# VH-VL binders against o27280, part 54

Target 1, 266 residues: o27280
Amino acid sequence: MDSMNVPEVLEIKRIVEESESVKTFIFSWDFRREVRPGQFVMVWDFRDEKPMSVSLIDPVRSEIGISIRRVGEFTDRVHGLSEGDLLGIRGPYGRGFELMGRDILLVGGGIGMAPLAALADEATARGMRVDALVAARTADELLFLDRLEAAGVNISTCTDDGSCGFKGFAHERLLTLEENHDMAAVCGPEPMMFQVMRILDERDVPAQLSLERYMKCAVGICGQCCLDDTGFRVCAEGPVFWSQELSRVREFGRYRRDPAGRRVPW

## First folded at step 1 (VH-VL)

Design z19 (framework fv_azirkitug)
Fold by ESMFold2-Fast, scan of step 1:
Structure z19 (fold): chain C 266 residues (1-266), chain A 121 residues (1-121), chain B 107 residues (1-107)
Amino acid sequence: as target 1 above (266 residues)
Amino acid sequence: EVQLVESGGGLVQPGGSLKLSCAASGFTFSDYAMYWVRQASGKGLEWVARIRSKAYGGTTYYADAVKGRFTISRDDSKNMVYLQMNSLKTEDTAVYYCTREFDYSTGMDVWGQGTLVTVSS
Amino acid sequence: ETVVTQSPATLSLSPGERATLSCRASQSVSSNLHWFQQKPGQAPRLLIHGASTRATRVPARFSGSGSGTDFTLTISSLEPEDFATYFCQQYNNYPYTFGQGTKLEIK
């Protein structure tokens, strides 16, 4: 089999349009190479290589899926591809989510729902009870609702503008939900994750948070992702961290002073 | 041909140490999680330790009965899995099997022939 | 941990008869249950994975069924080579635990 450090050139088997800005690219995969929810792959379009979370893990069909949001030149090129076209895939990389207990909570914001959709599939296949809080700025940015429903997940939604579900932010919606969970997994914008983590800490619910910016560090590419003065090597252990681990990371908002109410480092 | 071959078993006194080795061939070893599973004479199977592939951080897991005493490790350049066994007890007497996890849905699909560890005075 | 219990401990049958072996988990393991066959002096052999899928080169007389907490391995017509010990393993809840085994012996 190919080394994970050498890209495999794979054919795009199927493309699912999740929204106007998000597509899931599906490839045949040999599952003798483990893939876990929360891991990522390096996607190579033969010009540039970017890290992307694995959003579908389907051993029955022997498929993986990679969900990509259109945000720049690389992703624009990839979005222009069709079924039958080729991409290079290297990996998987990084620390995946760990499932614990019987009842779990997933909290996803925007594209952050992608790795959580894969986790939801695994958790429901294991017979776990799964509640998902799906958050976005607007209704058209809510992702994977049909897939989560098909998996048997109990879904709550919120949008900042009130266009779908609860009007407000994820942490505000979370305060109205039941507290009965053995663990949580969180992925989305860092300010959202910080607020959600605070509430889960108060409820004594252990949480795992996925930090997109540490994906390059997990592959060993970026020194700037490892700006922690404590000597904790976040790039070796990411992108998924337990909430207690993140409490040690200076950059993560829990240990900063808010300039609106408290001073922050320049 | 996919193959696992264990070695390093033998007779040791309580409190002693042994290091078991498992040589893998016929597959891309670095892509697979590996286990050590033991079986006392006439008894059932008991998992001992697990090590994931480098892609999953090479994380290690141990049964409570051996935690703190045994260490699982791997050397992907040599296609080897190891089990360092310290502070051995008479209850550790068993045949130790090296096994490969094919994938999560299939589980342990290939097993070695086993190596006998006897802990007695 | 999830406790896995097999029954009966010993099953005495003759070649040509149907064998039914049970495996029960103390909590749900979905369909993530695997069956192994072990002959005296040999390593275990994977027989059925995911409750009902036969492993490669396993004869059609072996079948598995069940989900959640209750699982069954059936051998439709016993061959002499089938007299062995059978173990089930739940592969859903860490740590992944084995049953104590069912010994299938000639009557």
Scores: ipSAE 0.005, ipTM 0.396, lowest interface PAE 16.5, mean pLDDT 82

Design z2 (framework fv_azirkitug)
Fold by ESMFold2-Fast, scan of step 1:
Structure z2 (fold): chain C 266 residues (1-266), chain A 121 residues (1-121), chain B 107 residues (1-107)
Amino acid sequence: as target 1 above (266 residues)
Amino acid sequence: EVQLVESGGGLVQPGGSLKLSCAASGFTFSDYAMYWVRQASGKGLEWVARIRSKAYGGTTYYADAVKGRFTISRDDSKNMVYLQMNSLKTEDTAVYYCTREYLGSEAFDIWGQGTLVTVSS
Amino acid sequence: ETVVTQSPATLSLSPGERATLSCRASQSVSSNLHWFQQKPGQAPRLLIHGASTRATRVPARFSGSGSGTDFTLTISSLEPEDFATYFCQQYNNYPYTFGQGTKLEIK
């Protein structure tokens, strides 16, 4: 447990270009330290450290993968790296997804599909039937379709602009899909997750949602360790939460926090 | 006063049928999901069936042990929830309780007195 | 499913002693955990809701604590009427599940 807090400098073994804005960085990993879908690692470029969800878990090849979207200074620097370059990796951290039943629905938006891709591998390995709703703004941002197909996942797509699959938002597409699942896992922009959660609650499908913005809480004390009206500790229990936990949080899906900690509507 | 009152239990032979009723009073019944929970003599509590409010489509859910044999239904105009039990087995012998759930605040806070179902020859 | 495990299975104590009963969930249930008391031939009676809030008309000697996966029910000084079976129940993760019970017996 103490060794999980020490950064290990790892060589980038392989880089997969998932889209123009997303890359998966693959590292050799010693699976004496277990990694589960839904967990994250701290990625250190020797200047800044950021939490990133694990998107590939392969004990047979002794590899983990970390998918990173280019959105700012840190991610721009990491995207400039090449195979053979070094990154510091610390972890894993957080609670992973739990699997139950025979049928699972995955609903992923943009980069939120990354932790769900790892979950799809685990669910299929357990013999579950996996349906995935992959949502993005445009066709170019639909991620991991080839990996999901190879795993035997039943795929539905939607794009906001209609450039691939259903034209519309994830929750609108979900209304047209089969309603019978033993559980669901959801990861993506918070407004999308809120709308999807509402539909799953109406269908009595228990859902786990990954709130990526709370991952940093799991590695230490932060300003957002407790959620509104729940009293539970996000840093101890996140980033994956059951929908019943989130249904009691007034802030979820309605408000975000700016860098100064002020409530701002979505 | 919030109250749930079960009825319809009794002795029935294996393969037989029985219909349980639960009468609710003292709360807005139509807003709550309703459950049937059973307990065999000297054993723990086991959920059997759930029915949601009409706002959530009145959807029904069943434990694997009873799926295909039991049907839960409700009549909001009468404040009633029912459990139709078909193809009864000796392992269905239990006290059956009616209870309520309101997502996010109240769950299983009120129980009926229970009704005994005995399945034997 | 979220598996709820209670310990010990049986507690043998005398009136006036303190009783401590444990309940563990296989995954986080936040604070959404009930404690029930059940006497032979009777329906379960809610004692504690939301892990720590005493239900109406429940004596002050009963208290609950815990969050996440580990929960405790404490009876500060046992009265004769407290010897019963106690169940915990999580209502956070569907399907909602019960522990197997802890039986409180007179020595």
Scores: ipSAE 0.000, ipTM 0.354, lowest interface PAE 20.7, mean pLDDT 82

Design z20 (framework fv_azirkitug)
Fold by ESMFold2-Fast, scan of step 1:
Structure z20 (fold): chain C 266 residues (1-266), chain A 120 residues (1-120), chain B 107 residues (1-107)
Amino acid sequence: as target 1 above (266 residues)
Amino acid sequence: EVQLVESGGGLVQPGGSLKLSCAASGFTFSDYAMYWVRQASGKGLEWVARIRSKAYGGTTYYADAVKGRFTISRDDSKNMVYLQMNSLKTEDTAVYYCTRDWDSYAFDIWGQGTLVTVSS
Amino acid sequence: ETVVTQSPATLSLSPGERATLSCRASQSVSSNLHWFQQKPGQAPRLLIHGASTRATRVPARFSGSGSGTDFTLTISSLEPEDFATYFCQQYNNYPYTFGQGTKLEIK
């Protein structure tokens, strides 16, 4: 347990450009330290440390991949790195996804497809039928379509602007898809996840949702991550939560916290 | 304060009908999904029917054993949930409980139950 | 459907002893498991939800553990009022299914 809290300096083995704004960084990994889909690592560029979901888990090649979207100073610096450069990696951390049944629905928005891509690989390796709804604002922001297709996943797409697939939001597209899945896994913007959760709950499909804002809770840092309506217990279990755990949380999908800790509508 | 009270149970012959009622008080009834769960004498618990809140469309779900014969409904203006039971079988003999849930992980409040006996 | 099996069917103990009750699911239910207590002629009472979280006003002597397929309810030191039937219920897979119950009786 303590050894997982010290960053290990690893060489970037390969970089895959997923889109204009997203890259996957691939490292050699010793799988005596287990990694599961839905878990994250802390990425250290020798200035700042940020949590990033694991998007590739390949014990045959002894590799993990971490997909990073360019959104600020830290991610801009990391995107400027090349194969052979070094990053510190600490972890893995957090509760991973659990697989059950014979078929699974994945619903991913934007970079939220990253942890779901790793889950898709594991589900297909276990012989499950995998359907994926991949959502983004525009066609250019749809991620991992080639990787999902290569894995044998049944793919549906939607974009807000209609540039690829269904024109509309993920929850609108979900209403047109078949209702029979043993489970679902959802990752993306919180308002999208809230709407998707409501539909899946109505269909009696147990769903797991990955909430990025609770990654700090999983590493034992909790300044603002408590879910007011359910107490400290739920905060300790992130970032992946079952939909039934979130149904009592009035904050989920309705409010976020500003830097002062005040509730702000989405 | 929070209370669920079932009524409408009784003795009925096979093929007959009964309508169970459950009166809720002490909480915002319209926010909760409502369930009927039954228990035969000396046996385990078995879910029967579920009705979601109106926020989730008021959708209804049934156990395979009762599907097509039982109908769950609610009247939020009266804080009531109902179970209409048709084509009753001897296997339906049980104490029927009403329970609430904010979500599916906590059946935190139960009624006292109402006995349904299907016998000739 | 997910079959939930409890063991033992009957457990005979004395007040002050530790009770350990088991619940096994035929397929993974994550941590989505309830424990209920039922006394003769009464409705079930929720004791534990989410495998390990005590419900409101449930005494500290009750604890739950486990995940996946194997779960345990422990009563650290039995009180006279604890002799009852205990049920587990999974709420991960539809339909939600109950165990057959463990009857805890005075030796």
Scores: ipSAE 0.000, ipTM 0.371, lowest interface PAE 18.1, mean pLDDT 82

Design z21 (framework fv_azirkitug)
Fold by ESMFold2-Fast, scan of step 1:
Structure z21 (fold): chain C 266 residues (1-266), chain A 121 residues (1-121), chain B 107 residues (1-107)
Amino acid sequence: as target 1 above (266 residues)
Amino acid sequence: EVQLVESGGGLVQPGGSLKLSCAASGFTFSDYAMYWVRQASGKGLEWVARIRSKAYGGTTYYADAVKGRFTISRDDSKNMVYLQMNSLKTEDTAVYYCARELDYGGDFDYWGQGTLVTVSS
Amino acid sequence: ETVVTQSPATLSLSPGERATLSCRASQSVSSNLHWFQQKPGQAPRLLIHGASTRATRVPARFSGSGSGTDFTLTISSLEPEDFATYFCQQYNNYPYTFGQGTKLEIK
């Protein structure tokens, strides 16, 4: 990638099938352009451009990975690609997670585990204890369990339907887990993140939450990226926010914005 | 150079109170969690209390043996951490050390020289 | 809470010999284990953090190893100044807990 934020056309070096609906696309990367867990890139298939969180950061092999869930027209096309095919990548953008303390909790829902997998790798490399609560609707949507285990992460799982691990929602499982963490990082559906944040606030655990819904603007002030009451811009000041910052945002967990900027209930 | 200097120890009767102070220098105090650790004569080290930085809510944690009797606090404007000890018991007799919690991925965990607390009739 | 157990309680050796000290945790602490040296009447001194990383100005004869529940501190060739009590501390699970110490004595 160049210094003007122009998409660099990169060859897909390797594809890992994480599940029936999720693939990780791996590219060679020049780490003179630093990438941190929690940052995102714009992925261009030469027809449309979408933001995707970086899920693998490997300076030793000079690789990054981007995990993509098949959910619509763009992602269906990208899932049809093979090793050797080309994608445009620009970025990274946004502020990443900050690692603090010694004992951290990761709470991820579905594809929200993607940026947290990269964070887990960095945290374990720094000698931190990492507990991960991996939540999904069903067992087949639990992601990165093998990768987290290989990194030495202490894993707890839950599924809404009880097909794997604890039967219930992430916040219900969290109530049964040890309270003592120096920080938490949370990524997943906004209603899940809101409930998890409330519990962590009651435990006085500072949390960082990744808001993916407004990651459509690559840089600066874009209007649609502004959060209610705070003036925060997700792409400029996020996508990662501390829970203290989000506790003042009236719409977090209650409303979202449509493409016209209108308030829509969850 | 990182320095931690404790003060406020002494002899007290059972049921009495003492307030320990720890003066920090040589690092950005407000960025670090601080803790108190004690050691009775000829025995091992025992966690007493921990306080997070204000950026992380300034939350406090206590060992079961002291919960409800001891209060840890900090004053970032003075680079000070404190331990208020109430309803002291003979079992609380120990050297009390102030320590800086190891930063993430960090190189050092620093201790002061300690201050002796003796609870005796 | 995570219980940390050190063995042996005392180890009697001569200068020039190798010392091997063990530390076991009741549950996994990853690599989040410190080793401290304490001489009589002095505060503990950090020797090793993260199970295997020597602290600044700690001599190369000190090395740490292990992960999970089993950890070892090795002193390759004892110097007179090394005869002290050694403590391990886990910082993986709160509250952070210490072993009761291994006293290294001159034979």
Scores: ipSAE 0.000, ipTM 0.348, lowest interface PAE 18.1, mean pLDDT 81

Design z22 (framework fv_azirkitug)
Fold by ESMFold2-Fast, scan of step 1:
Structure z22 (fold): chain C 266 residues (1-266), chain A 122 residues (1-122), chain B 107 residues (1-107)
Amino acid sequence: as target 1 above (266 residues)
Amino acid sequence: EVQLVESGGGLVQPGGSLKLSCAASGFTFSDYAMYWVRQASGKGLEWVARIRSKAYGGTTYYADAVKGRFTISRDDSKNMVYLQMNSLKTEDTAVYYCTRDTYEILTGYDYWGQGTLVTVSS
Amino acid sequence: ETVVTQSPATLSLSPGERATLSCRASQSVSSNLHWFQQKPGQAPRLLIHGASTRATRVPARFSGSGSGTDFTLTISSLEPEDFATYFCQQYNNYPYTFGQGTKLEIK
């Protein structure tokens, strides 16, 4: 019996409102239990438990942050909480990002910027040059721009509607950006990640991609989070995968699966 | 069974050139990144160069000590990786090893050859 | 560049004893650390990858631990074939760097 598999009840130290639909919940954390960018924790509101990516890792302040988008009953309840309220936290779980080289490109879509914000902090602390392409449907959905700017990250933005930065999709914006990076990290909607991966592969930039699909039903962390063809389990072998691994998965970027396991087009 | 066999080492004068070869067998060579690592007598290991698989366009990377002087290349039809060494210095004297990467660890050293000795002296 | 330092330089032990080898990095390398074994006149052999994952065909007596800047390789009960030089390597920060080695010698 391991204390890592039992939720620890933690007090919400601070809440940062990132947008109308996204909040970051900050907790004091004992870094004898290590956390890496790209890992996730199980968040328990004493009724339901859901997986959430860690978006802030700050050993200097002894804090972690978890960014949550309001999309359903669980997240609506959590968004209703205040500083001083309690949540159960279990973990961390999953494979984190690996950093290599001197220059990294981050490509994030919507809430996918959450794990990439934590990665940006680590990369800059190591002295890497960090370029970030932050994509969203509208300007109000662009996340973590202030954190990235404060960390010294070179930021490019794009919105589908043109309300901020380049008008268009992440992959269209990427085609207009410089090609030289030692690695990339990508997180966002699967169709976006698929298009971005193809461009990075053509440019010979090794990329790690974070898949967060099927994790919203993480009661039952088991084989139901599997990817087709390779049998990769997002919660066990992911959520972070190298692009070489994902290029072998027929379903990546093409279709998803419903709770019954049936193929559903994006 | 995975095997890597290095060849092409020898004695060369400072400023000279040598081309090392590594013959691979026992695996799908085209799926793997390949590395060269060197070790001077009585010293530690030093990473020299890496070449990625065809799926990643065969991108090359070099240690600062050899940039502009060494060129790594591969021929997937022959299961060969090469290291062209130009403008050799006495500091390049070492045993040169060929290694392969893994799917799990893209920068790891899964298997090593027995090495080939390069001696740079007047 | 990230400097990797191993200690002790030499460790003299007898078969059956426990060996503990240290590897320290000058800056964080996360868990991206390899351990290699090298015998005289032979190529290095991968023992541990990702700081704690044992490589294929490596005996269970070998274990790795640590993260960030402080790492340990432990051999729980030495066999005669374990007397060799051990190297650690960080593959997190470019350029990738090796420690100077720890020589494990028979007493």
Scores: ipSAE 0.000, ipTM 0.368, lowest interface PAE 16.3, mean pLDDT 81

Design z23 (framework fv_azirkitug)
Fold by ESMFold2-Fast, scan of step 1:
Parts: sequence; structure tokens; C-alpha cells
Structure z23 (fold): chain C 266 residues (1-266), chain A 119 residues (1-119), chain B 107 residues (1-107)
Amino acid sequence: as target 1 above (266 residues)
Amino acid sequence: EVQLVESGGGLVQPGGSLKLSCAASGFTFSDYAMYWVRQASGKGLEWVARIRSKAYGGTTYYADAVKGRFTISRDDSKNMVYLQMNSLKTEDTAVYYCTKEYWDYFDYWGQGTLVTVSS
Amino acid sequence: ETVVTQSPATLSLSPGERATLSCRASQSVSSNLHWFQQKPGQAPRLLIHGASTRATRVPARFSGSGSGTDFTLTISSLEPEDFATYFCQQYNNYPYTFGQGTKLEIK
């Protein structure tokens, strides 16, 4: 009956080592089930399920890729798997990115480049000019640079320590970039996204931002996907939101919720 | 090059007051939350106070041990953060560090300034 | 408040050995835990953030793991300069709290 929500057990076809802490797991995928950049899947290791953004969408090879950072017990177990091992995949879920115009700016921080890498592939395939600002603490934490370069993306890098590209933060670098974009897509740490959104709003560039916490909300796991000053309205299905939706929310970039639903500062 | 330089420590009697200063350079000071963290001789680290950037309202937070006695403030035009310490107790004796927050972690620390509260 | 407890209080090892340091939180902190190294007379140095991500210029021999309430810092092959005190800190639950430290000393 609800087979749409039942995990499929898929074989890990290929594993790509993106960095010391990040791997991309590649699976064969039946594209009768459409997957769009910005959507996520639930990854099941036969004990726990976690939401993971889709980082590769390849209809020609009939493959999807899921990039996973090693951050805890679940991801440690998944990182210990080999090609040929099995994982359960359920989805896709959530709102994907929308593309419009001729020029797009991508702003990604850390693992937030994963959904943006998939978006870059679609945008370039549509003939759009793609500029990507890729931010991380250090050069070795920058993700997908080789893939973006191969796709013809114009890349700017930004590292806190200056080890690659601009020395400083994404929003500081953005202030020095040309304002010639029809739209933007942003994914990374929430405080970074807030600063970037403010600059894009001042430039009248419509932006879409992807919020990790809303991936659970989209599948009904987290009923606490509520932001301050949303009134009694149900929060919108994530993870992708337009900047105009987020600009009216005081909590965005300032607070998050603990497991008990209490507001805590970033 | 990121630098944080604390000053204002010294010897003070119980019930007295001291104001610590931290001069920041090498980053866009106004964009970051700043913390004061202390460490008593031979003991662990203890968070004291936090002040957020002006973009987040400059909101201040205090450890229960110092709430009502200490005040954290900042002057973004001078790249300074301050800790006003009133009604000092002997248990406030510690090296006080100024530290910069990057998202939710402390990526840079100053050298510290010693505060001794003793008769 | 979330109490953070480190074990052992003191760990005596020789250069070249593997060190394993534990940090336990009284309630779940997700992956929001940092590790710091402090040498005598020096300020703390950020070693690992977010349970497993190495900070800038931290050698590859340092690694972190864990989530929820149980966390581990591993030093795969001790160098003389690694003998120091190590602190963990949770930043999931306000107020943010530190462990009491593990002193790593030469056997």
C-alpha cells in the first residue's frame, strides 16, 4: 500500500573518497522515480535511518550519489562499508531547487556543497552560466572542486585560514564578486547562509537556501520544524526555501532547537 | 594573521572590581560572537560569558557562577570586547582567555590575563 | 546543565604508542563536541570540532569519533609534543560545558 515509503535495499556500486571525512556512495537508480537537485533520501543501515542530500544525479549511467560526512556512530558504520555492501534507500523527499534565468550563483559551505554539486550539473546541462563560491575552514575541507571544474563551473574558493583562494568567510568574498546573477542557491552552516542571504536580498537576487534540519520535517519524523515568528502556521516543507520566506523568520541564523524543542543559540 | 590580546588582569580584594579588555585583529570582528573563558590554576576550562555579533542582536549570555556580577560588552568600531567584573570572589581567581567563535566552536584564543582575588 | 566527564584522569604511555581518550556527556549532544589540547603555560588549542573534523594544521594522527553521549579522541602514534592535557567541550546544550581534562604523560 505505501510502497512509496518503503526502503529499497541497494548495492553500493562505487565509493568515491571526497576527503578524509567525506565519501560519496553511488547506487544504480531507476529514474522512473525522478530525483531533483536539493532533494534527499533516507539512508538505512538496517538499524538507523538518517537523511542525506543527493549529490549526484546521472540518468545517463542510471546512478545517484549520496555524500556522507563521518560525524558519528551511524556515519562511522556507513563509512566502514565497501563496494558490494547493501544499504536501504527511501525517497526521494523534499522540495528541490528551481532554476530560472541564465546565470546562477552557488554558495556552499562544507558538506553543503553536496546538493549544490548536483544542482551545478543540472544548471550547466541547461546551458546556464554557473558561478560557485565554495567555502571551508581549510583547503583540504573544500569539496567537489574537481567535479565543478569538469562541469565548466566558474569557481571561487574561500577559506578561513587563506590556504586556498580568498582568506575569510563566504559573505566577505561575496561582497567582492560581481552582481550579475539571475538567481542564487545557498547551502551550508546556518549562520553563513543568513549572512549570504542578506547580501543577496540587498542585491535583489532571488535565492534558495537549503536547511538540513528540515529534511526530517519533510518525511514527518520531526514535528518541531518550527521557526520563531511563523505564528500558528505550519512550517513549510523543506529543505529548500526561498530567501523571502526566511527573511521574515527571526530564528533563522540565530537559534536552533534542542531535542526537547527548547530554543538554543547558534 | 588572527590575534587576540587580553589586558586588565591583576590583584584585587574580595568584593572589588576589574575590567578586562581584549583587542582583536586579523578578521572581521563585527561578524563574530566573542567569549570569555577562564581557568583556575591546575584546573579545567570554564565558560564565563558570550556576546553575539550585532547581526544577531548583540545578545549576552553568562555562566550561573557569574550572572549578575559580570558584564560582557563589545565596541565594534575599536575591535574590542570587554568583561566588567564586579563583586569579585576568591573563586573567581583564574587566567581569563578571550576567544573567537566560529559558528559553534572556539577557533582562536588569546594568551590570557591573570586575575587574582585575594586579601 | 549537561555534565561532561572525561576518562581516564591520567594516561601514562610511551612515544609511538596509541592513545585513546574518552568523553561522556550526561545527556545527548548529537555530534556537537570539540576537543582541545593544552600544553603547560599555553592557551588551549582547538584540535577537533564537531566530534570528528580536524582543525587547521592538526596532524593526521589525531582523530575523533562518537555521537550522542560517548566520544573518543585517538592519537594513532604518540609524538613527544603530544604529551599534554586534553579537554572536550559540548556545544549542543546551553550552557556549553567542558570536561575536567585527561592528562597524557610519559611512562
Scores: ipSAE 0.000, ipTM 0.344, lowest interface PAE 18.0, mean pLDDT 81

Design z24 (framework fv_azirkitug)
Fold by ESMFold2-Fast, scan of step 1:
Structure z24 (fold): chain C 266 residues (1-266), chain A 120 residues (1-120), chain B 107 residues (1-107)
Amino acid sequence: as target 1 above (266 residues)
Amino acid sequence: EVQLVESGGGLVQPGGSLKLSCAASGFTFSDYAMYWVRQASGKGLEWVARIRSKAYGGTTYYADAVKGRFTISRDDSKNMVYLQMNSLKTEDTAVYYCTRYEDSGAFDIWGQGTLVTVSS
Amino acid sequence: ETVVTQSPATLSLSPGERATLSCRASQSVSSNLHWFQQKPGQAPRLLIHGASTRATRVPARFSGSGSGTDFTLTISSLEPEDFATYFCQQYNNYPYTFGQGTKLEIK
């Protein structure tokens, strides 16, 4: 059995409260198992196991961070834990982001900033110029601004309610930014990502988008990898896909699947 | 003080070519995106072309009406931006302004304009 | 594209009167709208950015208001030098677009 398939019981070293609904859990990590931005791990609370994106990768301190939004029973239980408590972690899994060129645009919505924060760290360490568009419903839900600033990232913000930065949605803010980039990375709600992808495609900027719902594909669960499309079947490992791959998927930004396999609007 | 001065306008025949120049002074030219905006007699303003700073890749964009016919370029060593206009049409007759673009989306500094007349 | 429409095309008033100029966008532009003043034979001058913020050295009699699709430029008491053409520009939706202008002329 490969060590990636055996959960390690790790102690929570530190918990950072990112917002009312988001916490980052930090663990010691053995970097003999490489982890890259855009990859995820399986988090086990000794009852249930769920995939979570890696938001901090620090080989110097031998630490990883996992940012978790409070949305249901599992995440509610995990949010109730304290420093010193134990969680099972296995992985990493999935296709991570690829970096190319000298300039990168990051577009993150809500918790979607978590994998992009790890990517920002790697891009800046490589000497790339990093611009980040950080979007949320309200100012209190903007994530990782202090961390991005410390890394030297050029930050633009937008909130739906106008409480910080541009008043409006990520794609509306992006239309006011005419800077060209060698590539982009996008993570957030699918409707947001769909609108952002269209703008980047029009500007001829190659983009990678992280689809949370496809994280299970990376561990060999084929059902999550099969996309409803016009004759193009994507059964590749997620969660990160190039915009060219997603442009053929009828479901992207429009529909999801219910437990019976039927299409449900976003 | 910050200043933009356009030159190179004049009378040309349809199908002809003309090159406009804009000299910048009083600011760090290489840090700014530059635009050409035109205005036909008695009409509103129309964006024509834009060029970003070289730090941002020197990317260029054109209005659909001029795409394929006009080329914007810059020479940061001379603090100059240019507009090469080919295959000119009577509809291109206008005063052409050079303008500096800031992050707010505002065209905050304008030149005095140069008149281009395309007459059949 | 977002179409920006100004009204009226021409507004005739006397010095000392209040002027109200309208700008409408075909779709929401949030507060991302600028106002410019242009006199015959001169380059445009930025007056208001972000719908309501006066540019540097612009007199207090100029004010902007509105959001979404409906915007107004108000000049509280006209001075002789204020008789010019005014135009608005949206920068929310690419491509950025300008209105056709409102000419403010002396009665």
Scores: ipSAE 0.000, ipTM 0.363, lowest interface PAE 16.9, mean pLDDT 82

